# Designs tried in a protein design chat: miniprotein binders against q53ft3. Part 132

Target 1, 195 residues: q53ft3
Amino acid sequence: MFGCLVAGRLVQTAAQQVAEDKFVFDLPDYESINHVVVFMLGTIPFPEGMGGSVYFSYPDSNGMPVWQLLGFVTNGKPSAIFKISGLKSGEGSQHPFGAMNIVRTPSVAQIGISVELLDSMAQQTPVGNAAVSSVDSFTQFTQKMLDNFYNFASSFAVSQAQMTPSPSEMFIPANVVLKWYENFQRRLAQNPLFW
Below, E stands for the ipSAE of ESMFold2; O stands for the ipSAE of OpenDDE; V2 stands for 0.75 times the mean of E and O plus 0.25 times the DockQ between their complexes.

## First folded at step 14 (miniprotein)

Design A32 (at its last look DockQ between E and O 0.02; V2 from the best seeds 0.00; counts 0 for: pae E 21.4 > 1.5, placed apart)
Fold by ESMFold2, look of step 14:
Structure A32 (fold): chain B 195 residues (1-195), chain A 83 residues (1-83)
Amino acid sequence: as target 1 above (195 residues)
Amino acid sequence: SPIQEEFEKLKEEARELFSEASRLYEKGDKEEALRLFRKAAELYEKAAELAKKNNDPESYKRAIRYALSAQKSAEMIQRELEK
């Protein structure tokens, strides 16, 4: 349902489902991360009237998790870029994950996604420095993310004549990835805020 | 072998159902999408059992992941329909 991408790292598409409506990605070595992209994979939309609240968690100086609301993804806005570099010593915010008692290592941060009613999401205020605040920074970060994602996906491309049958796998033709990449770059260059 | 043939058949049927369920959900046909996601999850679980019988742990793990994905989709749709 979700993907999580950090510049210079492999994309994560296998979120840990920690509840029926809650999903988590682990971020090892979180202190080196400045931005994360959270996006929907496009196979399963949110139910009508619902969306995803996106949280960032890191261990504080006592090793206790500190959760902060980054923002939202919805069917109408299926991807978002969050700046987290200023959050690693910030104050926690109200969040839905604390009651779950998720066990994780103290040096690993997490991105949490909670599927919630849009009305409930409207009552929440993201931390002030999480959203992309500059079109130029947004564009630069997004281009780096797109290049990373395309290079990762294309590294698995094979020709049809060279394919090994693998009945337990679903396949995406490389042309689909390339076309998506080209279309997104074109739209981003024309309107960096089209999302 | 018969087991491998049945595995491939179940996987292909489950994939087709998963794809059609996704299309129906995007069109707003939530009740039919729910039914097909549940059926896809069931078929992927059966495929996983066959992969386990074949001592193919990678195919088993992939089939289980697909089954869980379909089940999660079904549960989200069910909650929306009950609102």
Scores: ipSAE 0.000, ipTM 0.086, lowest interface PAE 21.4, mean pLDDT 71
Fold by OpenDDE base, look of step 14:
Structure A32 (fold): chain B 195 residues (1-195), chain A 83 residues (1-83)
Amino acid sequence: as target 1 above (195 residues)
Amino acid sequence: SPIQEEFEKLKEEARELFSEASRLYEKGDKEEALRLFRKAAELYEKAAELAKKNNDPESYKRAIRYALSAQKSAEMIQRELEK
Protein backbone atom coordinates (compact mmCIF):
# COMPACT_ATOMS: atom_id res chain seq x y z
CA MET B 1 0.00 0.00 0.00
CA PHE B 2 2.80 2.40 0.90
CA GLY B 3 6.26 3.28 -0.24
CA CYS B 4 9.02 5.16 1.48
CA LEU B 5 11.83 6.92 -0.32
CA VAL B 6 15.03 8.45 0.93
CA ALA B 7 17.19 10.16 -1.62
CA GLY B 8 20.19 8.06 -2.47
CA ARG B 9 18.67 4.90 -1.07
CA LEU B 10 16.57 2.14 -2.47
CA VAL B 11 12.87 2.67 -2.34
CA GLN B 12 11.02 0.71 0.29
CA THR B 13 7.78 -0.79 -0.92
CA ALA B 14 7.22 -3.36 1.77
CA ALA B 15 6.21 -1.82 5.02
CA GLN B 16 6.01 -3.92 8.10
CA GLN B 17 2.39 -4.24 8.97
CA VAL B 18 2.27 -4.09 12.73
CA ALA B 19 -1.51 -3.92 12.91
CA GLU B 20 -4.44 -4.01 10.58
CA ASP B 21 -4.25 -0.26 10.20
CA LYS B 22 -0.61 0.43 10.99
CA PHE B 23 2.49 0.20 8.84
CA VAL B 24 6.12 0.84 9.66
CA PHE B 25 9.24 1.54 7.62
CA ASP B 26 12.65 1.33 9.16
CA LEU B 27 15.15 4.05 8.39
CA PRO B 28 18.68 2.91 9.14
CA ASP B 29 21.28 5.59 9.77
CA TYR B 30 18.54 8.16 10.10
CA GLU B 31 20.99 10.89 11.11
CA SER B 32 22.02 11.22 7.50
CA ILE B 33 18.47 11.68 6.28
CA ASN B 34 17.07 15.12 5.61
CA HIS B 35 13.88 14.30 3.80
CA VAL B 36 11.60 11.34 3.41
CA VAL B 37 8.96 10.78 0.81
CA VAL B 38 5.95 8.72 1.77
CA PHE B 39 3.67 7.70 -1.03
CA MET B 40 0.91 5.36 -1.93
CA LEU B 41 1.86 2.61 -4.33
CA GLY B 42 -1.42 2.88 -6.14
CA THR B 43 -2.29 -0.73 -5.59
CA ILE B 44 -4.69 -0.26 -2.71
CA PRO B 45 -6.42 3.03 -2.05
CA PHE B 46 -7.59 4.19 1.31
CA PRO B 47 -11.13 3.25 2.12
CA GLU B 48 -13.63 5.99 1.64
CA GLY B 49 -13.34 8.61 4.33
CA MET B 50 -9.94 7.41 5.45
CA GLY B 51 -6.33 8.50 5.04
CA GLY B 52 -2.95 7.97 6.56
CA SER B 53 -1.33 9.81 9.41
CA VAL B 54 2.42 9.73 9.01
CA TYR B 55 4.61 9.63 12.09
CA PHE B 56 8.32 9.72 12.65
CA SER B 57 10.03 8.04 15.56
CA TYR B 58 13.52 8.24 16.98
CA PRO B 59 14.99 7.07 20.25
CA ASP B 60 15.25 9.60 23.03
CA SER B 61 18.11 9.88 25.47
CA ASN B 62 16.67 6.94 27.38
CA GLY B 63 16.38 4.82 24.29
CA MET B 64 12.62 5.10 24.25
CA PRO B 65 10.92 5.91 20.98
CA VAL B 66 9.71 9.45 20.50
CA TRP B 67 6.95 9.75 17.95
CA GLN B 68 5.98 12.91 16.11
CA LEU B 69 3.23 13.50 13.60
CA LEU B 70 4.73 14.59 10.30
CA GLY B 71 1.62 14.92 8.23
CA PHE B 72 -0.79 13.03 6.10
CA VAL B 73 -1.31 11.13 2.91
CA THR B 74 -4.69 10.60 1.32
CA ASN B 75 -6.22 9.36 -1.87
CA GLY B 76 -6.30 12.99 -2.97
CA LYS B 77 -2.74 13.58 -1.84
CA PRO B 78 -1.08 10.23 -2.31
CA SER B 79 2.43 11.48 -1.61
CA ALA B 80 4.14 13.84 0.76
CA ILE B 81 7.65 15.03 1.48
CA PHE B 82 8.78 15.46 5.04
CA LYS B 83 11.85 17.10 6.44
CA ILE B 84 13.04 15.03 9.35
CA SER B 85 16.55 16.41 9.85
CA GLY B 86 15.32 18.95 12.35
CA LEU B 87 13.16 16.46 14.20
CA LYS B 88 15.88 14.22 15.52
CA SER B 89 15.47 15.80 18.93
CA GLY B 90 12.62 17.24 20.89
CA GLU B 91 9.42 16.14 22.47
CA GLY B 92 7.09 13.54 21.14
CA SER B 93 3.41 13.82 20.54
CA GLN B 94 0.56 11.42 20.88
CA HIS B 95 0.84 8.52 18.51
CA PRO B 96 -1.01 5.34 17.68
CA PHE B 97 2.10 3.21 17.95
CA GLY B 98 2.69 3.56 21.67
CA ALA B 99 1.05 0.32 22.60
CA MET B 100 3.14 -1.62 20.15
CA ASN B 101 6.39 -3.17 21.15
CA ILE B 102 8.40 -2.57 18.04
CA VAL B 103 11.91 -3.83 18.46
CA ARG B 104 14.41 -1.47 16.92
CA THR B 105 18.03 -0.51 17.19
CA PRO B 106 18.94 2.91 18.57
CA SER B 107 20.33 3.94 15.20
CA VAL B 108 17.17 3.18 13.30
CA ALA B 109 14.34 5.63 13.00
CA GLN B 110 10.91 4.66 11.82
CA ILE B 111 8.17 6.03 9.67
CA GLY B 112 4.80 4.94 10.88
CA ILE B 113 1.61 5.22 8.92
CA SER B 114 -1.68 4.89 10.70
CA VAL B 115 -4.82 4.52 8.64
CA GLU B 116 -7.38 6.78 10.21
CA LEU B 117 -10.60 8.61 9.54
CA LEU B 118 -10.15 11.85 7.66
CA ASP B 119 -12.21 13.67 10.22
CA SER B 120 -9.92 12.49 12.96
CA MET B 121 -6.86 13.47 10.99
CA ALA B 122 -8.19 16.98 10.60
CA GLN B 123 -8.05 17.40 14.34
CA GLN B 124 -4.40 16.51 14.57
CA THR B 125 -1.57 19.01 14.36
CA PRO B 126 1.64 18.00 12.65
CA VAL B 127 4.94 19.32 13.83
CA GLY B 128 5.38 22.74 12.28
CA ASN B 129 8.37 22.38 10.02
CA ALA B 130 8.06 18.79 8.92
CA ALA B 131 5.88 19.13 5.87
CA VAL B 132 7.47 20.47 2.75
CA SER B 133 4.44 22.26 1.44
CA SER B 134 5.89 24.89 -0.81
CA VAL B 135 5.98 24.21 -4.51
CA ASP B 136 9.49 25.53 -4.65
CA SER B 137 10.70 23.24 -1.93
CA PHE B 138 8.99 20.34 -3.56
CA THR B 139 10.53 21.16 -6.91
CA GLN B 140 13.95 21.51 -5.40
CA PHE B 141 13.66 18.22 -3.61
CA THR B 142 12.41 16.45 -6.69
CA GLN B 143 15.19 17.87 -8.76
CA LYS B 144 17.77 16.74 -6.25
CA MET B 145 16.22 13.32 -6.14
CA LEU B 146 16.25 13.06 -9.90
CA ASP B 147 19.81 14.20 -10.09
CA ASN B 148 20.79 11.69 -7.48
CA PHE B 149 19.08 8.92 -9.37
CA TYR B 150 20.64 9.92 -12.64
CA ASN B 151 24.06 10.13 -11.12
CA PHE B 152 23.60 6.77 -9.50
CA ALA B 153 22.38 5.10 -12.66
CA SER B 154 25.00 6.69 -14.85
CA SER B 155 27.73 5.47 -12.57
CA PHE B 156 26.95 1.97 -13.76
CA ALA B 157 26.94 2.85 -17.41
CA VAL B 158 29.20 0.72 -19.56
CA SER B 159 29.66 0.26 -23.24
CA GLN B 160 28.67 -2.98 -24.86
CA ALA B 161 32.30 -3.78 -25.25
CA GLN B 162 32.71 -3.51 -21.51
CA MET B 163 29.70 -5.60 -20.65
CA THR B 164 30.10 -8.94 -19.01
CA PRO B 165 27.48 -11.41 -20.08
CA SER B 166 24.93 -11.97 -17.37
CA PRO B 167 21.89 -13.84 -18.55
CA SER B 168 20.10 -13.17 -15.31
CA GLU B 169 20.28 -9.43 -15.77
CA MET B 170 18.19 -7.20 -17.94
CA PHE B 171 19.85 -4.41 -19.82
CA ILE B 172 18.40 -0.94 -20.06
CA PRO B 173 20.13 1.44 -22.42
CA ALA B 174 21.41 4.57 -20.75
CA ASN B 175 19.64 6.73 -23.27
CA VAL B 176 16.33 5.42 -22.02
CA VAL B 177 17.14 6.67 -18.56
CA LEU B 178 18.23 10.00 -19.96
CA LYS B 179 15.06 10.37 -21.98
CA TRP B 180 12.99 9.56 -18.97
CA TYR B 181 14.90 12.10 -16.95
CA GLU B 182 14.46 14.82 -19.54
CA ASN B 183 10.79 14.09 -19.92
CA PHE B 184 10.28 14.13 -16.21
CA GLN B 185 12.09 17.43 -15.84
CA ARG B 186 10.00 18.91 -18.59
CA ARG B 187 6.80 17.82 -16.96
CA LEU B 188 8.00 19.00 -13.59
CA ALA B 189 8.81 22.40 -14.98
CA GLN B 190 5.40 22.68 -16.54
CA ASN B 191 3.53 21.46 -13.51
CA PRO B 192 5.38 20.52 -10.34
CA LEU B 193 2.29 18.62 -9.24
CA PHE B 194 1.74 16.69 -12.44
CA TRP B 195 1.89 13.38 -10.66
CA SER A 1 39.22 16.42 -3.66
CA PRO A 2 40.99 13.15 -2.97
CA ILE A 3 40.24 13.42 0.71
CA GLN A 4 36.66 14.30 -0.02
CA GLU A 5 36.31 11.38 -2.35
CA GLU A 6 37.67 9.01 0.21
CA PHE A 7 35.40 10.51 2.82
CA GLU A 8 32.37 9.94 0.65
CA LYS A 9 33.47 6.43 -0.11
CA LEU A 10 33.85 5.53 3.53
CA LYS A 11 30.57 7.14 4.37
CA GLU A 12 28.76 5.21 1.70
CA GLU A 13 30.35 1.93 2.71
CA ALA A 14 29.45 2.54 6.30
CA ARG A 15 25.89 3.35 5.34
CA GLU A 16 25.57 0.13 3.41
CA LEU A 17 26.91 -1.87 6.30
CA PHE A 18 24.57 -0.10 8.63
CA SER A 19 21.61 -0.96 6.46
CA GLU A 20 22.62 -4.57 6.16
CA ALA A 21 23.22 -4.81 9.87
CA SER A 22 19.75 -3.48 10.50
CA ARG A 23 18.26 -5.97 8.11
CA LEU A 24 20.10 -8.85 9.67
CA TYR A 25 19.08 -7.80 13.13
CA GLU A 26 15.45 -7.78 12.10
CA LYS A 27 15.88 -11.26 10.72
CA GLY A 28 17.31 -12.43 13.99
CA ASP A 29 20.93 -12.73 12.95
CA LYS A 30 22.23 -10.77 15.88
CA GLU A 31 25.81 -11.93 15.71
CA GLU A 32 26.36 -10.79 12.17
CA ALA A 33 24.40 -7.62 12.77
CA LEU A 34 26.69 -6.85 15.67
CA ARG A 35 29.75 -7.36 13.55
CA LEU A 36 28.51 -5.12 10.79
CA PHE A 37 27.44 -2.34 13.12
CA ARG A 38 30.89 -2.34 14.64
CA LYS A 39 32.46 -2.20 11.23
CA ALA A 40 30.16 0.61 10.22
CA ALA A 41 31.18 2.53 13.29
CA GLU A 42 34.83 2.08 12.44
CA LEU A 43 34.33 3.33 8.92
CA TYR A 44 32.43 6.35 10.11
CA GLU A 45 35.23 7.10 12.52
CA LYS A 46 37.73 6.90 9.71
CA ALA A 47 35.57 9.22 7.70
CA ALA A 48 35.48 11.61 10.61
CA GLU A 49 39.24 11.66 10.77
CA LEU A 50 39.42 12.50 7.10
CA ALA A 51 36.99 15.33 7.59
CA LYS A 52 39.14 16.59 10.39
CA LYS A 53 42.20 16.54 8.20
CA ASN A 54 40.28 18.37 5.55
CA ASN A 55 39.27 21.06 8.05
CA ASP A 56 35.62 20.25 7.61
CA PRO A 57 34.15 20.44 11.07
CA GLU A 58 30.59 19.90 9.93
CA SER A 59 31.39 16.68 8.15
CA TYR A 60 33.43 15.63 11.12
CA LYS A 61 30.56 16.18 13.50
CA ARG A 62 28.17 14.30 11.28
CA ALA A 63 30.48 11.37 10.84
CA ILE A 64 31.05 11.16 14.56
CA ARG A 65 27.33 11.15 15.18
CA TYR A 66 26.91 8.34 12.70
CA ALA A 67 29.70 6.39 14.31
CA LEU A 68 28.13 6.81 17.71
CA SER A 69 24.80 5.70 16.38
CA ALA A 70 26.28 2.53 14.95
CA GLN A 71 28.18 1.92 18.14
CA LYS A 72 25.07 2.27 20.25
CA SER A 73 23.31 -0.26 18.10
CA ALA A 74 26.20 -2.64 18.47
CA GLU A 75 26.20 -2.19 22.21
CA MET A 76 22.51 -2.87 22.39
CA ILE A 77 22.85 -6.08 20.44
CA GLN A 78 25.80 -7.14 22.49
CA ARG A 79 23.76 -6.75 25.64
CA GLU A 80 21.00 -8.81 24.13
CA LEU A 81 23.41 -11.56 23.27
CA GLU A 82 24.74 -11.61 26.78
CA LYS A 83 21.34 -12.27 28.32
Scores: ipSAE 0.029, ipTM 0.367, lowest interface PAE 5.4, mean pLDDT 80
ESMFold2 (binder alone), look of step 14: mean pLDDT 90; pTM 0.905

Design A33 (at its last look DockQ between E and O 0.26; V2 from the best seeds 0.00; counts 0 for: pae E 2.5 > 1.5)
Fold by OpenDDE base, look of step 14:
Structure A33 (fold): chain B 195 residues (1-195), chain A 83 residues (1-83)
Amino acid sequence: as target 1 above (195 residues)
Amino acid sequence: SPIQEEFEKLKEEASELFYEALRLYEKGDKEEALRLFRKAAELYEKAAELAKKNNDPESYKRAISSALFAQSYAEMIQRELEK
């Protein structure tokens, strides 16, 4: 459902689902991370009237997790970039992950996405300066990346008729996603502006 | 309280069904997954109503969100089955 991208790192598409409506990405070596892109994979949209509240967690001086609301993703805004480098000294706020036993290591930060009602999200206030104003370049990058993924993956889609007696269903092998990411990252490494 | 106990019971049951539905969906058993997602949604809705009666807006919010999410999966699967 969600992807997480850190520049210079492999894209993450396998969030830990810690609840029915909550997803977590681990970010090792978070001290070196300036920006994080959170995006919808396009496989499962938010239910009508719902979106995602995006949180960042880091260990405080006592080793306790500090969660901060970064911003939001929605069906209408399926990707967002967040600056996290300046948040490491911030104060914690109420968050939807507090009641969950999420295993953490001191060197690993987390991105948490909570699927919530849009009306509820509207009442929340993200931490200041976390949401990077739509850098046209990043928006374009994310959009092209997603489009590229969709186009690539869909090209390998097979009907169930080809696999099972059910002709109406389409199947995309999981390895297609991996191949796409490998190819995408290779091209990105060679030319960051290839898109 | 009895209301809180019933809420927790419903939530737990719904959660179990939800995750089982996910498992089944991943295995390709779409029909049963669909059934379980729908049932999970119903149970979450019931839980939400209890939370409302108990004046617990946070529990209500979560239960409603979970219900809608379960319903979304159900609708997705239903669309897949209709193709």
Scores: ipSAE 0.502, ipTM 0.825, lowest interface PAE 1.0, mean pLDDT 80
Fold by ESMFold2, look of step 14:
Structure A33 (fold): chain B 195 residues (1-195), chain A 83 residues (1-83)
Amino acid sequence: as target 1 above (195 residues)
Amino acid sequence: SPIQEEFEKLKEEASELFYEALRLYEKGDKEEALRLFRKAAELYEKAAELAKKNNDPESYKRAISSALFAQSYAEMIQRELEK
């Protein structure tokens, strides 16, 4: 139902579903993370009148989880970018993940998504400056990641005449990366929230 | 306790129906998904009543939330089918 993306890491598309309406992604090495993107995969929508409250959890100095409301995703806003760099020492907030049996490595933060009534979500106040919810900001963030990846990969391009044979290695032709880049840009231009 | 055992049995059965309903919905089998979501909601409601009898407010809240979620999908699918 959901995906979670951190710049420089593989996208996570297999949330731990800890209840019918509760989903969790682990964030290892969370102290190096400044932003996370939470998005709907598009396979299953929220029911009408419902949406997702998005929380960030990290262990405090005693190893106890501290949960903070980051913001929301809905069918009408199916993705959002959240800044978490300032939250790793913040105060907790009320949250719906209380007595649930959530499997978690002690030194790992988590993103939690709770499916709730939109009316209930309207009564909740996200922590500080966590939400980066502009479509333009999301598009710019994603475009910057695409440009950086393409430029990085292209800097290693060599012709076959320049290549040293390495039969134990797998190779990706450079045009595959270019085709992927061009297709992704086209999709972003058509629908910035396609993913 | 016997009440707790019955609660867990109902919850397990409801959960299996709920996830099967999601799978059917994703495949486009809306009529069957609707039937299973409704059954799951019914079983979650029964589980919630057992949690209430067992003086377990946390289990009650979770079961009621699951019932609402299943019923909300059923209502969405019913509306889609009537279009």
Scores: ipSAE 0.396, ipTM 0.771, lowest interface PAE 2.5, mean pLDDT 79
ESMFold2 (binder alone), look of step 14: mean pLDDT 91; pTM 0.908

Design J1 (at its last look DockQ between E and O 0.71; V2 from the best seeds 0.00; counts 0 for: pae E 2.2 > 1.5)
Fold by ESMFold2, look of step 14:
Structure J1 (fold): chain B 195 residues (1-195), chain A 83 residues (1-83)
Amino acid sequence: as target 1 above (195 residues)
Amino acid sequence: SPIQEEFEKLMERAEWHFEWAEKYYELGDKEYALLYFEFAARIFRKAAELAKKNNDPESYKEAIEYAEEAQKYAEEIQKELEK
């Protein structure tokens, strides 16, 4: 139903369902993470009149979870970028996850998504410092996403001499990916919101 | 009074959503701007119903006017997204 993307890491598409209406992604080594993207995969929409409240949880000094509301995803806003770097020393907020039976370690944070009525979501106020509040912050996250894609794709690069014949597969020359990457970077620098 | 305190908290919450809707619109995130204007309108209407229950016509009028303004912005943004 949901995906979670952190720059420099493999996208997660298999949330742990911890209740009928609650989904969790683990974020190991969370202290190195500045932004997270939460998105709907497009396979299962929210029921009519419902959406998702998105929370960030990290363990406090006693190993107890501290949950903070980041914001929302809905059928009309299926993807959102949240800043979490400033939240790791913040105070917890009221949340629906309570005493869930979720196994965690001290270095693992979580993204929680609670499926709720839109009227209930409207009653909640996300933490203000989770919002992406400037073009520069958005540009930095987008650049890291571009770097991640380029590094991933290039890790499969081989020279023609190194290729194993595979006539049933299609191939894309590596310079096509490089040209796309360079063009996207140039356009992003000119207009961070062009895409 | 607890009803007046609840009204004031609802108005503050709705104003928070309204302000963030404006910020998201300026950033070009029309989908979030739409969502937050709709949330603001919902909460302003809830505040208006509470003011009506409290027999407070000035607060009712204020809340309804803000709800209608938020709804107007949401409708304009919805039309922009449908183009």
Scores: ipSAE 0.448, ipTM 0.807, lowest interface PAE 2.2, mean pLDDT 80
Fold by ESMFold2-Fast, scan of step 16:
Structure J1 (fold): chain B 195 residues (1-195), chain A 83 residues (1-83)
Amino acid sequence: as target 1 above (195 residues)
Amino acid sequence: SPIQEEFEKLMERAEWHFEWAEKYYELGDKEYALLYFEFAARIFRKAAELAKKNNDPESYKEAIEYAEEAQKYAEEIQKELEK
């Protein structure tokens, strides 16, 4: 149902389902990530009155996940860009120099998506700066890139990628995704208004 | 009182959504602006219901006026997105 995109990496469209209403993406080498994009796939909308709460987790010094609410995706807002760079050094909040001395932990973070009632989502308070994006070229570029990718993928009626797909199942090869990304960047560089 | 504290927490949460809706609108993110104005309206309405049950007409009026303002902005943005 969901996709996850980090600039310079292959898009992930196969979330791990950990409960009926909960989905997770792994983010290896997360210390190099500044922004994460979360978006909905295909033609299957959320049921009426429901949406998705988007969480970010990283391993603390004991290796335990620390979850933070980033924001939301809904039928009306099916894609969102989150800034996570400021959230990786939460332990430094006790002392400005604390983060410089944090022991290196395994570099795998997670994006979690919880399907919830909109009324429940309205009672949540995301971390203050995670969903705030500048109006710079990066934010505009990323949103247009998401729109283009969603339309492209939908045109092929693709199914969610599986580890061992049946010959009858639909899928997009990884190199096709890479070619789309390269073509989009090339077109944007030559004509920023092509979308 | 516990009821007054609950009312104030609801008002603060709704004001948070309202302020973020305004920021998203200024950034050109109309879909998020719409979502957060709708969230603000929902929570302001919850605050109004609490004030009504607590027989506090001044708090009720305050909350309902903010709910109506948030709903008005949401409706205007919804119309912009439909065109």
Scores: ipSAE 0.382, ipTM 0.784, lowest interface PAE 2.6, mean pLDDT 74
Fold by OpenDDE base, look of step 14:
Structure J1 (fold): chain B 195 residues (1-195), chain A 83 residues (1-83)
Amino acid sequence: as target 1 above (195 residues)
Amino acid sequence: SPIQEEFEKLMERAEWHFEWAEKYYELGDKEYALLYFEFAARIFRKAAELAKKNNDPESYKEAIEYAEEAQKYAEEIQKELEK
């Protein structure tokens, strides 16, 4: 249902479902992370009148998890970028994930998504410094993300002559990926926040 | 009074949503702007209802006016997104 992306890292599409309405991504070495993108995979939309509250968790000085609300994703806003670098030493509270026994290590932060009613979401206030501060920052992050993806994908490119027959696998032509990349770049240039 | 305190909390929350809606709109994130204006409108309406229950017509009027403004912006953004 959800994906999580950090620039320079592989996309995470397999969230740990810790409850019927709660999903968690682990972010190793979170101290090096500035921004995180949370997005819907497009496979399952939110039910009508519902969305996702996105939380970030890091250990406090006592090693206890501190959860902070970053923002939201909805069917109308299926992806969002959050700045987490400024949150690493802040104060937070135990919200939807606080009662859950989630295994944590000091170097691993977590992104939690709680599926909630929009009305309930409206009653919450995200931390202000988690918001994107500028279009330029977002564009730069997105560009790095795209470049990483392209580089990753292209590293597996082989010519047809080099292909080993694997009937159980599906292949995507490299030109399709390139076209997608170019289209995305164009859209990004036109509207950095198009998604 | 506890009711007045609750009213003020609702207003503050709605105002937060409203301000961030404006910020996101300025940044070009119309989808988020829309969402936050909608949130603002919802909470302002809740504040209005609370004021009504408390027989505070001035607070009611204020909250309703802000709710209508937020809703108006939301509707305008929605139209922009549909083009």
Scores: ipSAE 0.633, ipTM 0.876, lowest interface PAE 0.7, mean pLDDT 85
ESMFold2 (binder alone), look of step 14: mean pLDDT 90; pTM 0.894

Design J10 (at its last look DockQ between E and O 0.01; V2 from the best seeds 0.00; counts 0 for: pae O 12.5 > 1.5, placed apart)
Fold by OpenDDE base, look of step 14:
Structure J10 (fold): chain B 195 residues (1-195), chain A 83 residues (1-83)
Amino acid sequence: as target 1 above (195 residues)
Amino acid sequence: SPIQEEFEKLMERAEYHFEWAEKYYELGDKEYALLYFEFAARVFRKAAELAKKNNDPESYKEAIEYAEEAQKYAEEIQKELEK
């Protein structure tokens, strides 16, 4: 249902489902991460009247996880960019992941997505510095993310003649990735806030 | 030429992966460093093959040398991870 993308890193499309309505991505070496993109894969939409609250967790001075609300994704806004650098430690609030037994390792942060009612989400207040504030910064970051993903994906491109038979694996044609990239760039150029 | 432009694009892409590999290694993230050196090596080899097709032995040599370097680093990191 969800994907997570960090510039220069592998895209994550397999969230750990920790509850019926809760999904988690691990972010190793989180201190080096400035921004993260959370997006819907497009395979399964939110149920009607529901969306996703996106949280970030990092260890506090005592090594305990602190969760903060970054923002939201919805069917109407299926992706969002969050700045996670510069978040202050110790400003955790009530969050849906506090009671979860989630394995944590040092230097690994987590992105948590909680599927919630839109009405409930409207009552929540994200941390102020998590949203990318400027359209220009947003566009620049998005472009870098797209380029990184495309470069990564294209590095694995092989001709059919070069393919090693692997019946257990699914393959995606490179042109699909290219078409997606071009379409996304076009949409971004038309409206940097289309998502 | 279009082929030369494509070669340069591949080289730039490979260099990008190489730089990230180095960055991750410096940060102590050896797993990511390994992955990106492997990416670099792969793309450098693609560039080399293109150069070969274009009868450009100098570009071929350059790309192969970088590919071998990236592969060497990947192998070294892999050995470190296995200890």
Scores: ipSAE 0.000, ipTM 0.207, lowest interface PAE 12.5, mean pLDDT 79
Fold by ESMFold2, look of step 14:
Structure J10 (fold): chain B 195 residues (1-195), chain A 83 residues (1-83)
Amino acid sequence: as target 1 above (195 residues)
Amino acid sequence: SPIQEEFEKLMERAEYHFEWAEKYYELGDKEYALLYFEFAARVFRKAAELAKKNNDPESYKEAIEYAEEAQKYAEEIQKELEK
């Protein structure tokens, strides 16, 4: 029913179903994770009048789970990106997973999805600033791609004195790459979808 | 009173949803903006119903006006998504 994606990791599509209406994904090495994507696979929609409340759980200093409401997914908003980097030492919030005995190691957090009535979901308040727009995630990905390209191209830089004669080969000045990089960053900040 | 405290909690919750709906709309996330305006409207109407049962017409008017505003924004965003 659900998928969970962290950048640089294999997408998870086989949630642990811990109750008829509750699903969990493990997040090993959670301290290195800043964002998590939660999405519906598209095979099974929520029943009419229902949606999913999405929670993040991490072990506190005593190894006890601390659950925080990140936000929601619904048939009308089937995917969302949640920032978790600021949540790894916060206070717990009200949640439906309370008495569940879920065994974990100290370095493993969890994403929990609880299928609930929309009326019930409306009564919940997510931790602030957890959900981010898809545009912000596109911008983050694009910035990392820009940095990667610039670093790669720069690693091949040579001075004119270091060049070997290659009359059939074309070259570009290194400053052109820098100018392109700076212009792209500016335009991306103004409109992430300009390209 | 306990009833007035419950009313105020409902209003704060609905206002929180409303504010986030506006933020999501400004960020271009129309799907979340729609969801949160609809949630705000639901909670404001719950607050209005409580105020009506408590014979508090000023609180009722306040809550229903906010609910109608949230619903108006949700309807406009729904139209934008259906284009």
Scores: ipSAE 0.558, ipTM 0.852, lowest interface PAE 1.7, mean pLDDT 80
ESMFold2 (binder alone), look of step 14: mean pLDDT 89; pTM 0.874

Design J11 (also named U12; at its last look DockQ between E and O 0.38; V2 from the best seeds 0.00; counts 0 for: pae E 2.1 > 1.5)
Fold by ESMFold2, look of step 14:
Structure J11 (fold): chain B 195 residues (1-195), chain A 83 residues (1-83)
Amino acid sequence: as target 1 above (195 residues)
Amino acid sequence: SPIQEEFEKLMERAEWHFEWAERYYELGDKEYALLYFEFAARVFRKAAELAKKNNDPESYKEAIEYAEEAQKYAEEIQKELEK
């Protein structure tokens, strides 16, 4: 029903179901994670009148779980990006997850999704601005993808003195890639949706 | 009084949702803007019912007016998303 994505990690699509209406994803090495994407896989919608409350849990200084409401996903908002980097020192809030259904290991945080009535979800307030705008998230993701591509392509650069003939292949001068990178980055800053 | 304190907490919660709905709309996230206006309307109506039970017609009127405003914005955004 749900997926969970952290940049640089494999997409998780098999949530641990800890109750009929509660699903959990483990996040190992959570202190290095700044953002998490939670999304519906698209095969099974929420029942009518219901949606999902999304929580982040981490151990406090005593090793006890602290749960904080990040925000929501619904049939009308099936995917969201949540910032978690500032939450790891906050105080807990009321939450629907019982400790008996959740196995916790050190250094592992969790993303919990509770399927609830929309009326119940409306009575909750997420911490700060944990959910980020899709436009802001698109720009940040795109910039990271751009940097990743440039660094990858640059790692294969060779000088003309190092090249061997390869008549069946096409080659692109490295400065063309750099010009593309610089132009794309400038255009993205002016209009994140230009492409 | 405990009832007046609960009313004020509900109004604050609904206002929180309303303000974030406006921010999401300005940022172009119409889906979250819609969701948060709908949540604001639900919580304002809950505050209105509490005011009604407490025989406080001025608080009732205030809460209902905010609920209708939030609902109006939600309906306008829903029309935009359906285009």
Scores: ipSAE 0.561, ipTM 0.854, lowest interface PAE 1.7, mean pLDDT 80
Fold by OpenDDE base, look of step 18:
Structure J11 (fold): chain B 195 residues (1-195), chain A 83 residues (1-83)
Amino acid sequence: as target 1 above (195 residues)
Amino acid sequence: SPIQEEFEKLMERAEWHFEWAERYYELGDKEYALLYFEFAARVFRKAAELAKKNNDPESYKEAIEYAEEAQKYAEEIQKELEK
């Protein structure tokens, strides 16, 4: 139902479902992460009148998780970017995830998504510093993400002579990826929030 | 009074949503702006209902006026998104 993306890292599409209405992504080496994208996969929409509250957890000095509400995703806003850098100094908030018995490595944070009624979501206040504060920051994040994707995809590029028959797999010409990248960059330059 | 405190908390929350809606709109994130204006409207209405139950017509009027304003902005953004 959900995906999580960190710039420079592989996309995560397999959330751990910890409850019927709760999903968790692990974020290793969270201290190096500035922004996280949370998005709907498009396979299953939220039910009418429902959305997702997005939480971030990090271990405190005692190794206990501190949860903070980052923001929301909905059918109308199926993806959002959150700044998680600097949240270490924030105060914990009430969260729906309770005491998760997840053995955490000190360097691993979590993104939690709770499926909730929109009315309930409206009663919550995200941490202010989790919002993307500037178009520049957003643009920088997006550029890094795109570059990483392009580099990743390009690393798998093979010539036709190097291709082995794999009838179960689909292949995309590298030129298609390049054209997509160029088009995306152009659109991003025109409007950083075009998507 | 406890009711007055609850009313003030609702108004503060709604105002927070409203302000962030404006910020997101300025940033060009119309979808998030829409969401937060809708949230603001909902919470202002809740505050209004509380004021009504508390027989406070002035607070009711204030909350309703803000709810209507938030709703108006939400509707305008919705129209922009549909173009």
Scores: ipSAE 0.524, ipTM 0.831, lowest interface PAE 0.9, mean pLDDT 84
ESMFold2 (binder alone), look of step 14: mean pLDDT 89; pTM 0.882
OpenDDE base, look of step 14: ipSAE 0.342; ipTM 0.748
ESMFold2, look of step 18: ipSAE 0.494; ipTM 0.837
ESMFold2 (binder alone), look of step 18: mean pLDDT 89; pTM 0.882

